# Ledger of designs, part 23: VHH binders against q9m2c9

Target 1, 358 residues: q9m2c9
Amino acid sequence: MACIVEDPQRAGQSNETQIALISGVPDDISKSCLARVPREYHMAMKCVSRRWRDFVCSDEMCDYRNEFNLAESWIYALCRDISGGVFLHMLNPFSSRRSWKRINDYPYIPMREGMGFAVLGKRLFVLGGCGWLEDATDEIYCYDAAMNTWFDVVPPLSTKRCYFACETLDGKIIAIGGLGLNPNAKRTWDIYDPLTRTCKSCSDVNIVPEMEDSFVMDGRIYIRGGVGGSSTAVYSASSGIWERMDDDMASGWRGPAVVVAGDLYVLDQTFGAKLTMWCKDTRMWIHIGKLSQLVMKQPCRLVSIGNSIFVIGKDCSTVVIDVENVRKNKMNGVMVCSSIPKTWDDDIDVISCKSVAI
Below, E stands for the ipSAE of ESMFold2; O stands for the ipSAE of OpenDDE; V2 stands for 0.75 times the mean of E and O plus 0.25 times the DockQ between their complexes.

## First folded at step 3 (VHH)

Design a6 (framework vhh_7nfr_2; at its last look DockQ between E and O 0.61; V2 from the best seeds 0.00; counts 0 for: pae E 22.6 > 2)
Fold by ESMFold2, look of step 4:
Structure a6 (fold): chain B 358 residues (1-358), chain A 122 residues (1-122)
Amino acid sequence: as target 1 above (358 residues)
Amino acid sequence: QVQLQESGGGLVQPGGSLRLSCAASGFTFSNYAMSWVRQAPGEGREWVSSISGSGGSTYYADSVKGRFTIARDNVKNTLYLLMDSLKSDDTAVYYCARSTYEWGDMYAFDIWGQGTQVTVSS
């Protein structure tokens, strides 16, 4: 299907309240065509007209592309430089030459530690955080990846927090535990609904302080806290309760985690870089393969797109693992990977990484 | 501009031999480990062989060990793969790749060639 069609037949210069998206083409057909244009060209489409910009940036286009399996996932890394400034890097993994690009800054992003980073639809959220002697904040900032702009989010979190677990589940952003001058924040969690712009605070005695890491799998949020991950818990949205994690599963969670097609992968960097996978049927961790420490720097973050795991380290140095290829052609523990060079700027810490599908 | 260009592919009978070449330009060739990686139709990429920057260490996948030989000429900036006793399972596009790790653990690659087709058929 073409996105731009021939001029329409003119029928006596009918009255128009708006300029058509494509002259002489019903807007429904035009939208179907525009939604099929690859994401890398969306920036240029925004320059065609106000109506094109509004549609390209809309939830309608994003929803259409997701419904018809046309969405393309790009990776966004929340980064900190030496001065403590916070910003985003973006990677288009579908480009013929894959390289990280810095996104223009929102006019003000506070220098903070322990912030939450979450994705919902086409939007990225940066939540909370604190400074050296500053109390935790409840502020929320949002980056709209389709519009390539930042905006403020109100209302803020119900509870000021830093160093907390932050995930999306069932269309809501969940901020769990963390630190602040309020001693009760440690055992609370906020449910933030950006659509209704509401925030509900809950408490549960089973929530531990000192959040270290988290992931979402099969409608459940898994958290790890305490010294060296000594405490684990699992939240189920369907029941609304917290429970303890399977001990065998918890024993292998010794590094950053990612879920690929319903399977949990963990990168253990204790003595080299080892990728492992949790096998539900046998309740065992399976060794997938090794990565060289020379091509990536700790700490590492993991993001998946399709069957590929992106291992993102210091300065955005990146290794790409195709888990389907590795699983089919496992040879002496060696994984066949490609890499994406680090940025030309040194000393960039990668705080968190997420993918956004548009 | 860093470039890798493969050549030497073609059609060969089972049990036959081929020599693949990869010309490298735009970087100091001897500073990098180099590898061959292949991809059969409908399959993922499979590591075949690697050689250290100096040429002093060579590594092979079990599926090709004893049949394939990797070599490099650091004067001519050329990587080679000598393939003997070819089987139908060796049919694939063969890629030359530059490793980002020099020794023994050569599974991350930053530069790839366009590939050369090898077809083994009666």
Scores: ipSAE 0.000, ipTM 0.139, lowest interface PAE 22.6, mean pLDDT 79
Fold by ESMFold2-Fast, scan of step 3:
Structure a6 (fold): chain B 358 residues (1-358), chain A 122 residues (1-122)
Amino acid sequence: as target 1 above (358 residues)
Amino acid sequence: QVQLQESGGGLVQPGGSLRLSCAASGFTFSNYAMSWVRQAPGEGREWVSSISGSGGSTYYADSVKGRFTIARDNVKNTLYLLMDSLKSDDTAVYYCARSTYEWGDMYAFDIWGQGTQVTVSS
């Protein structure tokens, strides 16, 4: 038998790793300094050396930034263009020049209906869906926001799904119900862990087919689906039990939903567009304000960062609503608005939006 | 011109053996980990095997462990995949790829060959 020593010349390991990150400074101090640099400069840092690139893209840097509350949430919109190609738009809300920027990706990702869109750490996942001439798929695509690269090989879902609920909870992606050639999809959910390539399938009679919307609040996944969006279901992760949603709460869920600091907001798109908030204390919906349909193209998507709601229209035109004052005065909502113009490409449609903290 | 070119594919009977080669040019081959990735008709890409820049470390997908062997010759700038005990489910286009990033069972590559067809059929 021979003792096998790890090869130091693996990808990312070379004689260059013996060079200090910053001349005359120990690497541990250098890493602490580099980790405190604002995210907008991370692309420039990756151009300094291979060692800087490796550190900037590493879990070590992400862990440090998260531990010391340095992480910045940026918004990623999954879009399609006139050719049917899928791509990402990115918005840095901390930039002095707040504008949407296209991520230039050459790999072709198929445009599918009813796709899931989820975030785990620094990575964005596009799951499932169906095409005009294609039944439901189990394919997953993943983009690493720190590497600025799509993964070429990603383990699939255990079940082919479209029009399903897709949420991140307890460090895993949970894909619930939906439609597929296999009837089993309707009453099952997958708990997907990309780190270990494990996909645990569960089943429950309370799962409705064809999901329209979902959100996570207080360790629970809230789902709306069925004929005309008439059915609701709640999955409690802590108990593993399916619960019934409050009827009054469910009656106000008439458009896209977002959770801001533990409170549920819904953009009611039934007659125009109005932002409403569920008041847990009184168990009533309160009206916050109205948005113009001349500016916002339906369907809109919602993303929260801090105390702000980003309302993203079909064309990427964005309205930013500060709801800090609403939390202090739930009876008379006051909002402060700013706007971000649409992209230069008039033929872009937004499919889904998520924030990624790095 | 940075490029990868595969060869050695073809039709083989179940239980047979085949050797794939990948000729690399335009970069310092020994500085990069290399991988084999396959794609069966109507399916997504599946990672098969990887080898470190020096050849000291090799990794295999569970579906091919014990049947496939990855190797490299850094003097000839060539990557190999030796396939034994071939099964019908090994039928796919096999791609040579330069490895850039791995996370769990997810893989990213920056340079791809054009692929070589392997068909396992009676």
Scores: ipSAE 0.512, ipTM 0.809, lowest interface PAE 1.5, mean pLDDT 81
Fold by OpenDDE, look of step 4:
Structure a6 (fold): chain B 358 residues (1-358), chain A 122 residues (1-122)
Amino acid sequence: as target 1 above (358 residues)
Amino acid sequence: QVQLQESGGGLVQPGGSLRLSCAASGFTFSNYAMSWVRQAPGEGREWVSSISGSGGSTYYADSVKGRFTIARDNVKNTLYLLMDSLKSDDTAVYYCARSTYEWGDMYAFDIWGQGTQVTVSS
């Protein structure tokens, strides 16, 4: 079954005299000019004309922005409200008035839990999940950040999954382990390739059964699971094999993890919220700092942009940590951070966070 | 609009004294803890001192303890840093910042001033 991502844009190439993007300006120059407009204005740009809309939403726009180093990373949080509904929230970290905004175009999925969240290019993917009375699903939803629209993705996952690890590696989405109707699902992973629109399922006995967290570092996928997060495994794409993590590294992995400039950071939430860093050279975990419970309500998620770590807690309360400052100011153990206030909506749980560069 | 504006920086000899001021606007000043943060050339931002909203509690980095005094005037919406016995190592841009909490080893700030240059040189 051919995964037809129907690009709705191909239909109406009627021979209408291609009205110039900008009157009196060659299209190539016009495109270069439009690509330089800050991301915050892209929504307004789409209102100028159909041709502008099409360009702004195109991969070509992304290519121009990448070429000119103009791509801006925004943070997206998959959140659950008090009703049990799942919503997408967005943060522009470059704004002078940094505030979280809810994206209202997501179909309401009541009480869905254990979903995967992944990013490929300008697109966000929500995968799988289950309800209290519902079995695991194989459904995939895609949000295009440029278009600000949701799409159904075909084909679905090869295996119905919930509470699984979800990562992106080499342009593919990897869904690892979890729970489902298939008792063997916990020892399987799916590889979704958007280019070929195929999903391949594989199995390995070294996959941990109950997934709690995952991250990608140096081209490998790390997973943590088991009772109390005691089990770890590492996947190498080159070998296609899962191996056990080293004990010294695994011992400090006690919460959400993020990679910044090749270094691994972990928020240890066992006794408060402690940020730690894995030093590859010494093979030791280094204490970076402690985050106050007044500023951040658990559970917290991590996302990185450039040299900054965003710690996102309940109600999308956010602390921003500059890693360069951390490295330079080993003085007296005090970290200097910036904060972003919580949303107006109360009782929002953050399920997962990712960044999208456009 | 929420704004912080530092003043009082300048050139001073070692052993000298300076008084920094920070004018706050656009928010209820007395409801927020305030801090001074400094950045030396080529270095990261370093926390210097904090004061509670009421002014009843003050905190200092070890490097400035006994030499610097943080104060505030909630009527004037102004934060102060009295710097005595200045050293060459105190050379930095000093920033006023609005704090989100008063304790811990990680300080978070949501509003920053533009900074004022302090240079300690013979």
Scores: ipSAE 0.044, ipTM 0.403, lowest interface PAE 4.1, mean pLDDT 84
ESMFold2 (binder alone), look of step 4: mean pLDDT 87; pTM 0.882

Design a60 (framework vhh_8h5u_2)
Fold by ESMFold2-Fast, scan of step 3:
Structure a60 (fold): chain B 358 residues (1-358), chain A 123 residues (1-123)
Amino acid sequence: as target 1 above (358 residues)
Amino acid sequence: EVQVVESGGGLVQPGGSLRLSCAASGFTFSDSSYAMGWYRQAPGNQHERVAIITSGGSTNYPDSVKGRFTISRDNAKNTGYLQMNSLKSEDTAVYYCARSTYEWGDVYAFDIWGQGTQVTVSS
């Protein structure tokens, strides 16, 4: 859902004569200067003036930074604590001191199982889920990473669901399958467009009701569910066509998945933690390396930034794996890893992780 | 310090009335076209919208309180109000005042929330 910020061009002549963004500098030049400031300083910039705050929080600044390849991907972890409630942890992987930081906000998000977590532009979405005293919900919550605040009203999903696949593709959030009191939830999907505030529901018999994992690759959504991840399906969001997943490819999907530069990587967590890559040319899984389970508290979540895979443990302990050499076919069977310490609070659990580029 | 502080909550009988106040400090409600909202939360529930008033004075209410509750703002006193009439047991909740920085139709993003004030409707 688009947040309307005051546009000086739409405000008219009176507003065009207001105080300049930067004294003695035309606003168009000022905006280009402000947009080039590293993301870590954006919070401080919001404290300079209301006009700077409005610009820093605007789609205009976000679009400019994306257009000129200035956007920085930061990692957001959706967490729950032992006292209840849901909150966000944030990591700037480019800072000199890489550490997880808690984002505290007032809106109450119920602690639910099987919630969806999706990113669209600068916004994070929390969808659906169920609780001990509540069946599946259709509620959606939205957090804006540039504004650092939650929206109050978000139109719900068309169908109440939990333990479903949740991905973004072509500017839309797609929620596939899952469980709910409505039997149709098991074989339906919702296409949610926050810009138009519309939600379209579709159905197909190939949808696996209990989803465990999903990923987007080559314009398709891959989903896995059932006992031990035994059932897979592929959805083409652009055409609405359901396809069968390659059986050899599916057999290696034994843990969280991530796509790096068009290649599928899976952290096989069946016995230990083994990073593997699907080779499209040979149609075979390639073993990349093993990770220590002493550092990686399972279940792990994967996020990719550039040529790196961030393996985030249940306690936020993070290992960074550079796969550039694998992609350039110069693998020596040795992985180069760096680490980011876990958060001090051992009582938190990571539910899901996404990167947001601003 | 930028904040809002609620007051006026308490215990009231069904059918009774209460007036909540929201005092702003560190900013003026009329600055930057801020909107103000009232939200309530009963145990185990998400914050539910009760009333919105825009910088221009337009108001919005959900059907559950429409005709019973009235939101208002006094920019000179930098204070917002929620007049609650014909109170029901279902209105029992902690009531929060919030400042909105962005508006799109009837959608609002809030950056400042108060501590809340308890409203209990029972005999």
Scores: ipSAE 0.136, ipTM 0.583, lowest interface PAE 5.0, mean pLDDT 79

Design a7 (framework vhh_7nfr_2)
Fold by ESMFold2-Fast, scan of step 3:
Structure a7 (fold): chain B 358 residues (1-358), chain A 122 residues (1-122)
Amino acid sequence: as target 1 above (358 residues)
Amino acid sequence: QVQLQESGGGLVQPGGSLRLSCAASGFTFSNYAMSWVRQAPGEGREWVSSISGSGGSTYYADSVKGRFTIARDNVKNTLYLLMDSLKSDDTAVYYCARSTYRWGDSYAFDIWGQGTQVTVSS
């Protein structure tokens, strides 16, 4: 593990290289072979030996799979059940049996509203939020998707906040605005760096006070706030300053947003559910297609994997749209490539969705 | 049927006070954070105040701090906004909104009332 969590059991020199991963095979070849095994079998691999489990859970395995372009993006939905419990649902889009599965390992986080949800590498982060009898918190919880385990200790945010924008950019988690005990929280943002285990607080009077939605595109974080979505702002990571969003572009941001292959897609949920794309060349919104509100339970979440957009309803009912095919065919109807039914366990609500590549 | 209905708006002189109410029905009111949002003539919507489901936590926009008080009665399923020292700049349509904790990565509302007009002039 790099720098996020202190592991006292890992002190001293590792003896893993003294025990062969595969009998009669050099470790470098063995690791190459293990790294090429599809992600769906990684849990079975953890049962072969402690050394295989250590490798499968390691950053080394993740690095090898990224280097060899073998990483698979799976979707994780942060959910709340009827008892108020917070947990994760997972979807393997590469499985022939595409179905949502509940992750049984519950975090020791209290029930909170307005939590941030971010992904960095193989880890999912749940940040901030507020409780029924507590003000906004700075606590961070981390789930490692390779280990399938929640971490006990994670350094907190610099500012207590809830109902804020939460994005990953350049290997860091950026938490922007929201509500908190500090009246200036809405004009601050935290840059959380897991490598240094530090959280730097920044402030600027030009950020949007009320946060509803955000997305990352071309090294910038776009945020929409002001109830009704009328106010926008853009954070430029390279300059560290706030910029103005194109007014024509902002006028079409009427629902959840996702970036696919450098293009912005928005599911406009006013008067139905319509997928639209921002055309940079013409500076106009293009209508891609329409989804039935009877099938998709609002609010919907968008996650992109490759050239596909996964539209995830409140109940985890999912529609998969191939963006490359839609652009190619110029059709006015939603070109659904597949659908994934809702889960049958628990009466659940989806809070947020992210993809994790392993 | 899930519904929010505002009342209590009207014409008031600068420095005056108004009490807005929002009657909620069709859901377990105490399980949701609630908010007040306003829209001035010709301008976008502006968040005013939020209150947690229990009423233990309250939040206010800088423009209304010290003048407005948000409150709720979970027995009567009613949200309140107590507005003191009203200014001409407070003239707006005030909306009651249900805050959804389903938006873990953003600040969002899933149910809106019809709005109630507040006019501050003399």
Scores: ipSAE 0.000, ipTM 0.107, lowest interface PAE 20.3, mean pLDDT 76

Design a8 (framework vhh_7nfr_2)
Fold by ESMFold2-Fast, scan of step 3:
Structure a8 (fold): chain B 358 residues (1-358), chain A 122 residues (1-122)
Amino acid sequence: as target 1 above (358 residues)
Amino acid sequence: QVQLQESGGGLVQPGGSLRLSCAASGFTFSNYAMSWVRQAPGEGREWVSSISGSGGSTYYADSVKGRFTIARDNVKNTLYLLMDSLKSDDTAVYYCARSTYKWGDSYAFDIWGQGTQVTVSS
């Protein structure tokens, strides 16, 4: 059990926390005002004073912004260069100049495949995986988007696993199935709480050994795995029960998936790139549109912000698809596309993409 | 230049003792919490112990409680780790680190020493 202060510098200066955030204004009102400042200015706010930096980096800042419905989802792309170095690119979708920007803090993440990626609050997690000379690992790496800093020490998973489903649900990270040295890990799932360092392990016969894809929709985790994606299952966290996935819904799951305003979209990458949507009312897949395969570098990752789907290619070139019109006029909707150039960094590969709300 | 330099590592037999030191320079040492972090070959980094800037609070990983003692000398700008009843599992490179942030049991450090090797073997 550790009781170390969040900012070590504050431990040496006992009066720091008693200094008013804004002269002549009570702290609760000051925090309310600071929380309303757009996210793009948060880095500048950290330069004003140590108290402002501490507040901007705090969970309290995020709580205020969520309460005021001011949280902004930005996109983070975890990239690896030719030397094996890992770094983040960040995209502010609310900026008039939509462009990828490199983050200067660099973690030491070994070259691994089958890693899990999850977002919890303002933090990005990289979990598990395996290497050519390394069996499955339980190591976790964490990036704090408000601090723009990687944690150096993060408690591990209870079970070593790679090629597993990794989703966030009810404030926890859930790691499902995968491969590992323990053969029973193939039929297990872990609930990981990074705050308390606790990890609960459960098992169910419906969990497939090797996971390919997963997504969260309506409080449920959908998973697909096994040979040719032939095995699907749905986990309901509220009931703790594994359910069967609709066969017609499963048959259209042929690429990366994303949920926009409660509706499932899949980029079908079989013989080209086609955006499709699962229509709950008719229980049929609807073809939304086709993207040029000549400009899409597979594998692509999908991230949703509001009514937009960001299709991020392997080289970080991005196509933005606005599906608001499709949502409002299901049968007569037309998708609207725009593009964002790839990063100026040479010879990079996108490993994963996630949105982080602050 | 902000620097941390460890010393005192070496080969010791199981049940033995070692005293690690970390000399700090380039910053006001007493204003910062300091930590010891270790890394065994092929394993991730494991937090071992931390001490507040004043030295009034100390914290230990469960694996070392009762065996290790962290201490500091703010006049000499030096951090110490007193290691008793050493086990083979304590074999690792031990790093001195300046702590910038803590969240649960996750730690962020901005300055690291070069490390000192501790090998516990018969």
Scores: ipSAE 0.340, ipTM 0.700, lowest interface PAE 2.6, mean pLDDT 81

Design a9 (framework vhh_7nfr_2)
Fold by ESMFold2-Fast, scan of step 3:
Structure a9 (fold): chain B 358 residues (1-358), chain A 122 residues (1-122)
Amino acid sequence: as target 1 above (358 residues)
Amino acid sequence: QVQLQESGGGLVQPGGSLRLSCAASGFTFSNYAMSWVRQAPGEGREWVSSISGSGGSTYYADSVKGRFTIARDNVKNTLYLLMDSLKSDDTAVYYCARSTYYWGDSYAFDIWGQGTQVTVSS
């Protein structure tokens, strides 16, 4: 308690909480103050005392930060090094000292191909995959971004999968299709919820066996896969059915996809690297801008925060594209780019990227 | 100065029953979820069962569901695992573990006991 720093503005807000017909206890006032500390200091706060650590790691902390509109989105990259080690890199994109930081390698995550990477709340999940001498797995690894700790026990997938689509929708992780020794993995999907131990598997002819890419937009999961990336399907959460994707929309899906404020962007890599956007009103792809291949080292992964697209390449070399003007004008605007330097670790491939708001 | 000590392991024939105990000391036992984790010879650790601090929620691995029962006595600061219908595949060192963090069936452990050997053989 002696380590809590009060300022007049925050003291006024705490008094307002008590005056709103709630008799505040000292802990409630303390929690309100702690929740307002910027995310970059949360690790240091966990070293102050057990009570501070428990609060900072709690869902209550996240609830306060969401209520106060203080949640900060940081980028997590699932990476693989030349030795086959799998680990996370983390970036605070709004820090004055923009740099990628390696997260602890514990537990040892085996190098597997076709792994899923998903975010649920403040937690990151690494799911499934296969190896040279092993069939597809149902193993799941979970990292809590608020605790900065890996879980020792995580319930497995109901079906062993690799090269599958992995998306979060309606508070659940949905794993779609993929390959494995079990033929039931093909054309099925699992709804994974570790909180309720709920697993549901169903099948649909529109689900392709091997997935290349997927995204969520307007309560729908879009998937692309099969031979040459030629097969697409759409899952509608509202109707609970799988449908065919718009052919015009599908024709422009020629590289990594990302959704920014409800609009679909694709980094078209068919000829050079060109950012394109799907215009829902006209049902046409529009050209946003061309990116230099000399600056972007493949393979590239995309993640969005606010109005910005982060293009993350080899060694976590990052290009940041601001598309706010495009969205506001509903036409080709000026594409603003900046860069974030690669990590000091060499020969790192980026498997997948996600943002986590805390 | 926190400590977990298991007891009750031993040799038992297939179809038999065994009761494991774990005595906790140096912390407020009722504030923590507790778990049993086993490790067979040459294998990795496998989660068996967990119980919430109050005892109101219990969770089991599919391989033991219906055969094993986890329980706790917060007055005695003791965790229990009642194992019925034991099979040769249940042969392992059984560890008591304290969880400071959990979310549904996901657990992170900060303190482990020394383990107790359970051998199921005729």
Scores: ipSAE 0.069, ipTM 0.515, lowest interface PAE 5.1, mean pLDDT 79

